# Designs tried in a protein design chat: miniprotein binders against b1l550. Part 72

Target 1, 279 residues: b1l550
Amino acid sequence: MRLPEELLERARDIHSEAPSHRIKLDRVGSFGLKVPVEFKGFLLLAEADVWVSLPEGRRGVDLSRQVEAIYELSNPPKDPFSLCREAAISLLEKLNYADSSGVSIRFDAPLQDGESLKYYGVEISSIASDEIINKIRVEILGMTACPCTAELIRAYKSSEIAATHTQRSLGILEVSTKAEHPDPDKLASIIERAMSSPLRTYTKRPDEGGLVIRSLSNARLAEDVVREMIHLFLEEFGHLPEDTHILAAVRSMESVHMHDIYAERSFSLDEIRKEISSH
Below, E stands for the ipSAE of ESMFold2; O stands for the ipSAE of OpenDDE; V2 stands for 0.75 times the mean of E and O plus 0.25 times the DockQ between their complexes.

## First folded at step 7 (miniprotein)

Design k6 (at its last look DockQ between E and O 0.96; V2 from the best seeds 0.00; counts 0 for: pae E 2.4 > 1.5)
Fold by OpenDDE base, look of step 8:
Structure k6 (fold): chain B 279 residues (1-279), chain A 94 residues (1-94)
Amino acid sequence: as target 1 above (279 residues)
Amino acid sequence: GEIRVTVEIEKDGKRIRFEYRFTSPEELEKALKEIERIIRLFGADRVRITVEASSEEEAERLADELRELAERLGYDEIEVTREGNRFTVEAERE
């Protein structure tokens, strides 16, 4: 049932009324929207959050206008990064009482794996005020082999290739920058290269064997993985603003323990450069 | 070479600044299209775009493209300034 539009003329505009308590809100919006995006030739259904600030003198946000803003920009489907930035700006324009806006978009990014596909997780955001800050979080699974066990077995059996336990590890790169969102495929590649080996969706037996051998030859602690991620990140993205903030992390789902091993480093580009130059 | 593009847009006293950093021409082209869309979406009365490139020639070419963009967008007052390999395009409309 649709109510007559003429009722809008008779009804109070609740959203524009003064609130009972004059308090500014930081974020008011719609969470869990589904929006189509185009990424590397794939049409994906992403989850999106949109919000704006609400001034102290306004009771509510025009939520319908927020939703309209992102969907207008989503037709036709476009790159999620552009969508994120454009939508943040559009929100500020459409909701002129807001001094800040934000958009978050989440999706699984397809990644070529031979003749099949694997994926990595992406969460991006753009927050607009007097400036735009773009954030991206990439998560991808890899495999790590333990160098400690390998060393023990080597010492025990004097073998060239020492057996060791392997496990799945989740690598994480989070970047917050005043520049555009860093390339997610490059970020995913950095994480994979920092691992002992990548994971594969589909492996034939010879390929599987090769993957395991590779992991054994590149045995790495969780700490090693994080340090390698940082190193590779600096090589690829050292051109980003000095105040760009990065979180590099790994969660190793240990195969010989009931718990996970976690390692991380948070830093700005300026900070890490100073640290490295001091050695 | 590295290309840096800084955009400042203003409407009714609201100012928004955002930045791009590129290492490839393809990325730059995409960014320029996005900048155009953003300017239109925001309805900016004033725009300041600064481009810095590894070479003066590249920066100048980019500045020319930005000038053309401003013209296409209907800005009537356009000024281009140079400082080394940095060009700034300032545009205003009534």
Scores: ipSAE 0.640, ipTM 0.870, lowest interface PAE 0.8, mean pLDDT 91
Fold by ESMFold2, look of step 8:
Structure k6 (fold): chain B 279 residues (1-279), chain A 94 residues (1-94)
Amino acid sequence: as target 1 above (279 residues)
Amino acid sequence: GEIRVTVEIEKDGKRIRFEYRFTSPEELEKALKEIERIIRLFGADRVRITVEASSEEEAERLADELRELAERLGYDEIEVTREGNRFTVEAERE
């Protein structure tokens, strides 16, 4: 049922009033929106959050304009990175009382895995004010093999037995930069190459043993997976602005323990270069 | 070689600065299309685009492309300045 248009002339515009308590708010928005995106030829359903700052003198945000800002840009579906950055700009235009805006978009990205697909997690954001800060977080599973147990077994049985525990490990790269979002496939590739082996959606019978043997040949501590992720990141993305911030992390779901192992390093490009140059 | 693009847009005193850093012409073409869309969405009265191209030849080509972009966007006053492989396009309208 639609109400009569004539009532609009009688109703207060609550949003434009001053609030009882003049306190600015950092994020006022609409969260959990479903938006279609096109990523590398795939049509995906993504989840988005949109927000703006709210000055002390304004009681509320026009939520319909927030939703309009992103849904108008999502039809027809397009690249989620362009959508994210463009929606952040559109929010500042449509809600001109705001000093800043933000957009986050989350989706599962397809990745070729032989004749099938596997998926990894992507979350991007763009925060616009007097500049735009772009952030991307990539999470992908790989396999790790413990080098400490491998050495213990070798010492026990000489070099006759090659064995250790293997497990799934979640690799994480998070990048915050003034430049455009890094390509998520390149970030996922860095994480997988830092692991002992990638994981597969399935393997044919002859290949499963080979996967484990390759993992044993490339056994790595969780700490060294993080170090390798950083090394590979610098090779691929060393051209980003010097104040670009990175978090590299691994959560290893150790097969012989009831608990997980976690390793993490955060740094700016400027910071890590100085650290490496001092050695 | 590396290509660096810095964009500054302004509308009614509100200024926004953002950057692109990449190494391929495909990335550059995508960036230029996005810059055009962002300028239209913001309704900018003034735009300044600074590019550090990978070569002098690339700089000349990109300067022509960006002048054409500013013309398509309907800007009345367009100024291009170049120093080697670095150039700046400044455009404004009423």
Scores: ipSAE 0.509, ipTM 0.836, lowest interface PAE 2.4, mean pLDDT 88
Fold by ESMFold2-Fast, scan of step 7:
Structure k6 (fold): chain B 279 residues (1-279), chain A 94 residues (1-94)
Amino acid sequence: as target 1 above (279 residues)
Amino acid sequence: GEIRVTVEIEKDGKRIRFEYRFTSPEELEKALKEIERIIRLFGADRVRITVEASSEEEAERLADELRELAERLGYDEIEVTREGNRFTVEAERE
């Protein structure tokens, strides 16, 4: 049933009323919206969250304005990075009581893998206030091989085989910056290059053997992978603002244990350069 | 050579700053189009764009492109200021 529109004239404006308690809220919004995005020539289904800050003197936000902001900008589908930043700006313009706005967009990104495709996880956000802060998180599975067990087997009497256990490892790079979002394909490449070997969508038998041999000949601790990711990141993205914050992490799903191994490092570009230059 | 672009937009006393840093000329065209869309979406009555490049000639070229952008957006008062390899384009409409 559709109520008469004339009732809107008599209804209280709940959103603009004083709240029961004068408390500011950091994020109030519409979460889990489905939006199409255009990424590297692909039309992808993404999931978006949009929000604004709510001042202590206002009871609620206009949620319809939030949905309007992102949907107007997502039709026709566009680049998710521009969508993220432009929607955050649109939210601040449409909701003048807000001190800040934010948009996050999540999707699985295609990555060329020989004649096939594989996918990695991407989450981007833009938070607008007096400045726009852009965040991106990339997660990719790769393979690691244990150098400790390899060394033990090499030391074993009457054996010269460099055998060891291998496992799937999840590499993570997260970047927060005042500059534009880093290219997620480049972040994905950094993670894969830091691993013992990348994973493939499919392999023929000779190719599978090659991947195993590559991994075994390039055995790396989770700690080694994190350090290599940081090294490669600095070579590719050292031009970003000095206050750019990075998280580099690896979660190794150890094939010989019931538990995982985890290694991480958080840093700003300013911090890491000072640390490296002191050596 | 690194290229840095800083954009400040203002409407009704609300000011937002954002920036770009790139080493690829192809990213410049993409950034300029996004800057234009953001300015239009915000409805900015005042815009300040600063470009800084490793060469004076490159920075000046970029400043000229930004001046043309401000003209296309309909700003009435446009001023370009230079300080070494840094060029600032200030645009305002009433």
Scores: ipSAE 0.611, ipTM 0.862, lowest interface PAE 1.7, mean pLDDT 86
ESMFold2 (binder alone), look of step 8: mean pLDDT 79; pTM 0.784

Design k7 (at its last look DockQ between E and O 0.93; V2 from the best seeds 0.00; counts 0 for: pae E 2.1 > 1.5)
Fold by ESMFold2-Fast, scan of step 7:
Structure k7 (fold): chain B 279 residues (1-279), chain A 94 residues (1-94)
Amino acid sequence: as target 1 above (279 residues)
Amino acid sequence: GEIRVTVEIEKDGKRIRFLYRFTSPEYLEKALKEIERIIRRTGADRVRITVEASSEEEAERLADELRELAERLGYDEIEVTREGNRFTVEAERE
């Protein structure tokens, strides 16, 4: 049912009214929008959040204009990085009362895995104000093997190979920069290379045995994985601006415990270089 | 070599600044198209784009492309300034 547009002339403009309390809000927006994106030759379904700041003197945000901003830019589908940045800027243009805007886009990215594909999580954001800050978070599962238990079993002398428990571990690499978003495939590669072994979508018995042996021969603590991720990140992306901020983390779903093990380190490029150079 | 592009756009007194760093020609091409779309969509009153490259020839080529882009977008006043390997294209529409 479409009501007559003449009613709009008699209705109050609720959004432009003074609020009950003069309090600024940091993020007001439309969350969980479905948008198509083009990523490395694939058409993917992504989920987007769009928001703006709301000044203390205004009751509400015109949410329909936020949806217009991202949907205008998503047809035809384009790469999610350009979509994110352009939509954030468009929000500031369409909603002139806002001091800042933001767009976050989440999707599962395909990664070549032999003759098949596997997927890893990607979330990218662009926040626009006096400047644009770009953020990317990559999450991918890998395998870790416990070096402590491996050493105990070797001491016991009951195994011809280092026997230990293995588990899925989630590697996380998050980058915030005023430069362009880092390539998520390279971030995913860094995470996988830091693990005891990567995970596979499909394995036959001989390949599965090889993967397990690789993990056992490359046992790593969560702390080892985080340090290796940081080392590999600096080799690949050390050229980014000094004020680039990174979070490296691992959550290990311990097969011998009812709980997970977690290790993380956040740092700026400036900070980490000074720390490493002090030795 | 590395290419650095700083883009500053202004409309109705609101200014936005962002940086691009490129080590790949493919990313540079995509970014230049994105910059064009952003400027065109915002209808910015003033645009300042600074290009810095490892070679003077590369920076000058990009600055010339950006000057031509500003002309195509209808800017009335366009200035190109140089400081070594750094070129700034400043465009303004009245």
Scores: ipSAE 0.520, ipTM 0.818, lowest interface PAE 2.3, mean pLDDT 85
Fold by ESMFold2, look of step 8:
Structure k7 (fold): chain B 279 residues (1-279), chain A 94 residues (1-94)
Amino acid sequence: as target 1 above (279 residues)
Amino acid sequence: GEIRVTVEIEKDGKRIRFLYRFTSPEYLEKALKEIERIIRRTGADRVRITVEASSEEEAERLADELRELAERLGYDEIEVTREGNRFTVEAERE
């Protein structure tokens, strides 16, 4: 049932009133929305959050206008990065009492893997005010092979035997920049290339052997993986604004231990260039 | 081959600045379409687009394209300034 429109003139506009306590709020919004997106030819159902700031003199946010802003832009489904940036700007325009707005979008990004698929995790956000700050986090699993154990086995047996423990490692790149979101496939590629070997959804025995041999030939500590990720990131994305912030991290599920190893480095482009150039 | 785009829009006194930085021209069409959608949806009163193109020929072509875009969007006060491979399009309407 739809209520008569004339009730709008009789009812109080609760949202536009002053609140009992005049306190500014940083994020007021709708979280956990399901939004269709189109990514690399795939139609995906992503999870999105939308919000705006609320000034101390306004009691409430028009939540329907927030939801409207992102759903209008998501039909027909389109690139999640454009959607994220455009929705953040649209929110700030539509809810003009706000001095900032934000949108986040989360999805699993499919990757072709032979005749099958694999995936990596993507979370993006855009925060708009007098400028826009775009953030992307990519998480993808790879394989690492321990160089320490490989050396011990080599020393125990002749150099004709190469063996060590291998494990899944989760690589993480998180980028915050004033320019457009970096291409997530390039970020995922950087992480995989820094690992000893990529993971596959499915392999037949000859391909499985090749992956293991590759990993043994590229044995790396978690620390090595993080350093390589940073090196590769600078090669690919050194053109981003100097105040771009990056987090590079690896969580290694060490197959011979009950616990994981974790390595991390955060930096700005300006900071890391000064650090490297000092050597 | 690096292309740099800076967009500044203003609507009802609110100003927003956003950037594009790419090293391949394949992203240019997508960026221009996104910029057009943003300007059209916000109904900006004033727009400034600064581009550092990869060549003078590309800058001339892009300046013409962006002037045409501003005209399609309904701006009637359009100023284009160019120096080498860098140009700025400023568009205003009441």
Scores: ipSAE 0.575, ipTM 0.860, lowest interface PAE 2.1, mean pLDDT 88
Fold by OpenDDE base, look of step 8:
Order: C-alpha cells, then structure tokens, then sequence
Structure k7 (fold): chain B 279 residues (1-279), chain A 94 residues (1-94)
C-alpha cells in the first residue's frame, strides 16, 4: 500500500526538526544492506553499512537518501573498493548537513585452490570528512603445527620429522590508511605464508600428506605467525604512508586444549620501522 | 617506481582530500577513472590534483593527462605547477 503523496504536504518533516536534546551523533545510517559487487571476475552479493554524522540541530537523517546513494553506485556492479570510497564521498555530497560519512562492505573473497575455490573474509570501510581514511580487514584460515610438542617428541624418538599436534588458525590483517585499500589477495597471501601451511578445499592423498609434512617442517607458535605476518607485510607494503595503522593477529584454535591461543600487535608503519631499526 | 596522487575537491565550501599510492600502471588507470567519476558526480568547483612519480618525465606525462581531464570536465581555469618530480594541477570552474 502506498500512501498518497499529498500527505507529505500536511505532515511535518520530522527529520529536519530540532531535536529535544541538541546532541551531535557520530553515526546514523542503514546497516545490513545487500549490494552487488564485482571482484576478480565474480559477481558477489556483499553486505554493506552506510552512515553519516548528524548535527545537533537536526532530529534525524534522511535514510532513504543514504540507501539511494549506494545503490546508484552499485549499478552496474563494480569493484567493492571503488564503491566504498565513492559512496562515502557521495553521502557527504547528498547529505550536506553531515560533516562525516562512512561505508562498510563485507564479503567472502574467492581464492583459487587448484581446480576449486577457497575463500577469505574481507571487510572494507571508507570514512570521509576533510580526508578519506580507508580500512581493510582480511581474515583467512591456515594451519599451524606446534613446535613445542614437536621438540618433545624429537627428544623422545630422535626422529628427523617429529610428530606434533596441528590446528586450524585464523590470521587477521587490518590496515587503516589514507591511501587506497591494500590489495586483499596480497594480504591473504601474507597470512597464509606466515602459517605452517595453507588450508586446501580438496586434497588428494599425496597432496594431503605433503601438506602435513610441510606443516611439521614449518612448526610455528602463534607468536611466530604474528611476527612473520608483520615481516612479510613490511616487505610488501612498506610504501604505504607512515601514519598507516596495522593490526596483525592470529587466533589459534588449539587441538589439545578447549580454548584458543591469541596473539596480536598493533602498530603504525613509522613506529614499527623505528623498532626494527633499533636492533 | 612509486606514484602518489593526491586529490582535493571543493564544493560549496567543503573540502575532501584523498590519496592514491601505486607501483603499477594498472592501478593508476583505475584511479584516474575513479577520480573522473568523483569529480563528475560531485560537480566540484575547484580541484587540486598533485602527482609525484619516480621520474620527472613520468610525472609530467601524468600531469598532462590530468590537465586534459580537467579540460574535458569543463574547467575553465587550469594551472599546472612543478616542484621537482611533483606536479600540481589546479582547476577551477564558475
């Protein structure tokens, strides 16, 4: 049922009224929108959040205009990174009372695994004000083998390749920068290379055996994984602005314990370069 | 070499700045297209684009492309300034 348009003439514009309490809000918007995006030749349905700031003198945000802004840019489907940045700017333009805007887009990114696909999680955001800050979070699962247990078994059996417990581990790289979003495939690759071994969607028996042997020969603590992620990140993305902020983390779903092991480091590029150079 | 592109747009007194940093020509092309779309959509009264490249020749080529873009977008006043391997294109329209 559609109400008659003439009702708009009789109704108060609630959104433009002064609020009962003159308080600025940081974020007001629509969360959980579905938008099509094109990524690496795949058409994906992503989840999106859009928001703007609300000044103290305005009761509400024009939510319909926010939704229109992102969907106008989503047809035809485009790269989610461009969509994110352009939508953030468009929101500021369309909602002129806002001093800041933001867009977040979440999707599973396909990653080639032989003749099949695996995936990693992506969450990107762009926050626009006088400047645009871009954020990307990449999450991908890998496998870690415990070096401590391996050393114990080696000492006991004197084996060249010691058995150890293995577990699934979630690696996380989060980057906030005034530059464009870093390449998500490169971030995912850094995480996988920092693990004992990658996960595979499918394996044949020889391949599976090889994967496990690789893991055993490259046993790493959760702490090792995080340090390796940082090292590899600096090699690949050292050209980003010095004020770029990074979170490197791993959550190891331990196979011998009921709890997880977690390790992280938060840093700016400037900070970590100084730290490494001091050694 | 590294290419840095800084874009500043102004509309109705609001200024927005955003930065690109590339090592690949492919990314540059994508960025330029995005910049064009943003400028067209916003209808910016003023645009300042700074490009910095590893070589003067590359920066100059990029500056020329940006000047041409500004012309295509209907800007009437376009100024290009140089500082080493950094070029700044400033464009204004009434």
Amino acid sequence: as target 1 above (279 residues)
Amino acid sequence: GEIRVTVEIEKDGKRIRFLYRFTSPEYLEKALKEIERIIRRTGADRVRITVEASSEEEAERLADELRELAERLGYDEIEVTREGNRFTVEAERE
Scores: ipSAE 0.482, ipTM 0.814, lowest interface PAE 1.1, mean pLDDT 90
ESMFold2 (binder alone), look of step 8: mean pLDDT 79; pTM 0.778

Design k8
Fold by ESMFold2-Fast, scan of step 7:
Structure k8 (fold): chain B 279 residues (1-279), chain A 94 residues (1-94)
Amino acid sequence: as target 1 above (279 residues)
Amino acid sequence: GKIRVTVEIEKDGKRIRFIYRFTSPEELEKALKEIERIIRRKGADRVRITVEASSEEEAERLADELRELAERLGYDEIEVTREGNRFTVEAERE
């Protein structure tokens, strides 16, 4: 059913009315939208959130214009980074009462893994006001091996490769910057290289044995993994603005415990360089 | 080499600023296309683009490309200023 447009002239304009309480809202928008994106040769169905700030004197936002902003830019599908930034800018154009806007886009990024695919999680955001701040979070699973148990087993039975427990560990890199979004494939690569070994979607028994031996020969604490991720990040992305903020974290799903181990460090590029140079 | 591009777009008194840092020619090409789409869609009254590169020659070459882009977008008041290896292209519509 579509009501006649003439009724709009007789109805109150609720959005433009004064609110019950004169309070500014930081984020008002449409959440959980499905949008097509083109990512490195793949057409993916991503999930998007769009929002704007709402001034204290206005009761509501025009939600239809928010949806228009992202859908107009998603047909034909384009890369999610450009979509994120352009949609955030478009929101400020379409909703002139807003002081700021934001867009977040989430998807699983495919990686070729032999004859199959593996994946890692990506969430990107762009927040627009008098400047644009771009944020990206990458999460990927890897394998870690315990060096403490390895050393104890080595003491018990001499061996070049000591037996120890291995487990899945989730690596996380999150970057917030005034520059463009970092390449998520490079962030995922940093995480995987910091681990004892990467995970595979499919392996045959000889390849699986090799992966296990690799992890055992490269045993790392969660703390070791976080430090290595930071070191590798600075080598690859040290050129970003000094006020760029990074979170590096790992969550190890300990195979010998009913609980996980977690290690993290958040920092700005300016902060970490001063810390490193003090040594 | 390291290239930094700062873009400031203004329409009806509202300004938005964003930065690109390039590590490859492919990244630069994509960013220039994005910049063009944003300016064209927004119908910006004024655009200021600042380029910094490792060499003056590289920065000047990129500034020339951005000046040509501003001309193609219909800006008729274009000013290019230099300070070392930093070039600023300012474009305005009458």
Scores: ipSAE 0.012, ipTM 0.529, lowest interface PAE 8.0, mean pLDDT 84

Design k9 (at its last look DockQ between E and O 0.16; V2 from the best seeds 0.00; counts 0 for: pae E 1.6 > 1.5, placed apart)
Fold by ESMFold2-Fast, scan of step 7:
Structure k9 (fold): chain B 279 residues (1-279), chain A 94 residues (1-94)
Amino acid sequence: as target 1 above (279 residues)
Amino acid sequence: GEIRVTVEIEKDGKRIRFEYRFTSPEKLEKALKEIERIIRRYGADRVRITVEASSEEEAERLADELRELAERLGYDEIEVTREGNRFTVEAERE
């Protein structure tokens, strides 16, 4: 049943009323929306959050305007980066009382690697105020092999290929920048190249053996992986604004422990360049 | 070489600034289309787009494309200014 629109003229506009307490809110919005996106030839169902700031004198946000803003831009489905930026700007235009707006979109990105289809996690956002800040977080699983245990086994057995424990490790790169979002495929590639070996969704026995041998021959500490990710990031994305902020992290799910090992570094481009250039 | 594009849009005194940085010029066409969509949806009264490239020729070509974009969007006053390999296109609707 659809109520007559005439009732809207007689009902109080609750959102425009004074609040119980004159306090500004930083983020008010619609969270967990399902939105179709087009990503590198794939039509994916992504999860989106949209929000705006709420001034101290206004009781509420027009939530229907928020949903309208992102859905108008999602038909036909477009790339999630443009959707994120355009929706954030559209929110500020549609909700003129807001000082800032934001859009976040999450999805699993498919990536073809030989016979294997693999995937990695992507979360992107755009926050608009007097400027736009774009953020992207990429998470992908890889394999690490312990160099410490490898050295112990080598000493014990003198084998040509060091035996050691291997485990799944989650690599994380997060970038916040005034420039456009970095290509997530390139971020995923950086993470995988920093690992002892990549992982695959489907692999045949010969390929599985190859990944294991590669991992054993390229044993790396979580600390090694983080440093290599930073090195590779600077080679690929050193052109970004100097105030670009990066988080590089690895969480290693140690097969010989009941706990994980974690290593991370947060930095800005100007900060890390100064550090690396010191003798 | 590297291309830098900075966009400032303004409506009713409220300004938003955003930028692009490319090491590959192939991404530029997609960015220009995004810029056009953003300007149109925001309903900007004033737009300032600055482009900087490693060569004057590339920057000038891009400035011309941006001037044409402003004309297509119906801006009444369009001014292009140059400082070396940096071009700024300013467009305003009365």
Scores: ipSAE 0.565, ipTM 0.851, lowest interface PAE 2.1, mean pLDDT 85
Fold by ESMFold2, look of step 8:
Structure k9 (fold): chain B 279 residues (1-279), chain A 94 residues (1-94)
Amino acid sequence: as target 1 above (279 residues)
Amino acid sequence: GEIRVTVEIEKDGKRIRFEYRFTSPEKLEKALKEIERIIRRYGADRVRITVEASSEEEAERLADELRELAERLGYDEIEVTREGNRFTVEAERE
């Protein structure tokens, strides 16, 4: 049952009134929206959040306009990065009382893995005000092999072939920049190349043997993985604005321990270049 | 060959600045289409697009493309300023 349009003339517009307490709010929005996106030929169902700032003199946000802003741009489904940036700007136009807006979009990105697929996690955001800040977080699993145990075992038997414990490790790159979002596949590739070996959806025994040998040949501490991620990132993305901020991290699910280990470094491009050049 | 594009749009006193940085021609094509969609939907009164191209020859081609973009969007006062590899397209309507 649709209510009569004439009621709009008699009802108070609660959202446009002044509130009892004139306090601005930083984020008011709709969270957990389901939005279709197109990523490299795949149609995916992403999760999105949209928000705007609310000035101290306005009681509420026109929430239907927020949903309209992202829904209009998601039909037909499009690239999630374009959607994110465009929706953030559209929110400021549609909700002109706001000083800022934000959009975040989360999805699992498919990645070709031989004749199969694997996935990595992507979360992007765009925050718009008098400028736009674009952020991307990529998470992908790899394999690490411990060099400390490998050295101990080598010394024990004087073996030419090291043995050690291996485990899944979650690599993380998070980039915040004034330029457009970096390519997520390149970020995922940086993380995988920093690990001892990539993970595969499945292998046959000869290929599995090769994977294990690769990991043992590239044994790395979690700290070394983070350092390598930073090195590879600078080679690929050193052209981004100097105030671009990066977080590089690894969480290793150590197979010989009941707990995980974690290493991280955050930096801006200008900071890390000065640090490296001072040595 | 890095290309830098900075866009500033303004409507009713509210200004938004955003930028693109790329070395790939395919990313440039996507960026130009995205910029056009943003300007059209925002309904900007004034637009300023600054491009730092990788060569003077590339700057000439891009300046022509961006002038055409501003014309397609319906701007009636368009000014292009070029300084070697850098150019600025300024477009206005009341």
Scores: ipSAE 0.665, ipTM 0.887, lowest interface PAE 1.6, mean pLDDT 89
Fold by OpenDDE base, look of step 8:
Structure k9 (fold): chain B 279 residues (1-279), chain A 94 residues (1-94)
Amino acid sequence: as target 1 above (279 residues)
Amino acid sequence: GEIRVTVEIEKDGKRIRFEYRFTSPEKLEKALKEIERIIRRYGADRVRITVEASSEEEAERLADELRELAERLGYDEIEVTREGNRFTVEAERE
């Protein structure tokens, strides 16, 4: 049942009223929206959050306008990065009482794996105010082989190729910058290259054997993975603004323990450059 | 000194803003290449690039480079404005 439009003229605008308590809110919006995006030739249904700040003198946010802002920009579907940035800006324009806006978009990015597909997780955001800050988080699974166990077995058996335990590890790169979002495929590649080996969607036995051998030959601690991620990141993205903030992390789902091993480093490009130059 | 480069791209009435901060000229060159890539990718009808440096001379040099970039990118209307150590290059393409 649609209410008569004439009721809108009679009804108080609740959102524009003064609140009972004059308190600014940082984020008010709609979470868990589904928006179509185009990424690498794929049409994906992404999850999106949209929000704005609410001044102390306003009771509520015009939520419908927020939703309209992102969907207007989503037709036709476009790349999620542009959508994210444009929507954040549009929100501020449409909701002029807000001093800040934000958009977050989450999706699984397809990645070619031979004739099949694998994927990595992407979460992007753009926060707009007097400045725009873009954030991207990439997560991809890889495989790690333990060098410590390998060394113990080598010492024990005197074999050239020592067996060791392997496990899935989740690599994470999060980048916050005033520049455009870094290329997610490049970030995913950095993570995979930092692991002992990538994961495959499917393998034939010879390929599987080769993958395991590669992992054994590239045995890495969780700490090694993070350091390698940072190293590779600096090589690829060292040109980003110096105030760019990075989180490099790995969560190793250890096969010999009931718990995970986690390692991370948070840094700015300026900070890490100074650190490396001091050595 | 810190160099700040702000790039504003307008296409179809939509504006996108990027900000770069550098402490070395070498990093600036890489940033400029990235800026060029971005502008080309978006195919912007209008570009506004602001450069701020610690010295006027440095800012001017950078502004000149940005002007040249705009020219190379096929922008036909280019205006450079100065406010202290801040230069703004505005370029429009028909």
Scores: ipSAE 0.345, ipTM 0.740, lowest interface PAE 1.2, mean pLDDT 88
ESMFold2 (binder alone), look of step 8: mean pLDDT 77; pTM 0.765

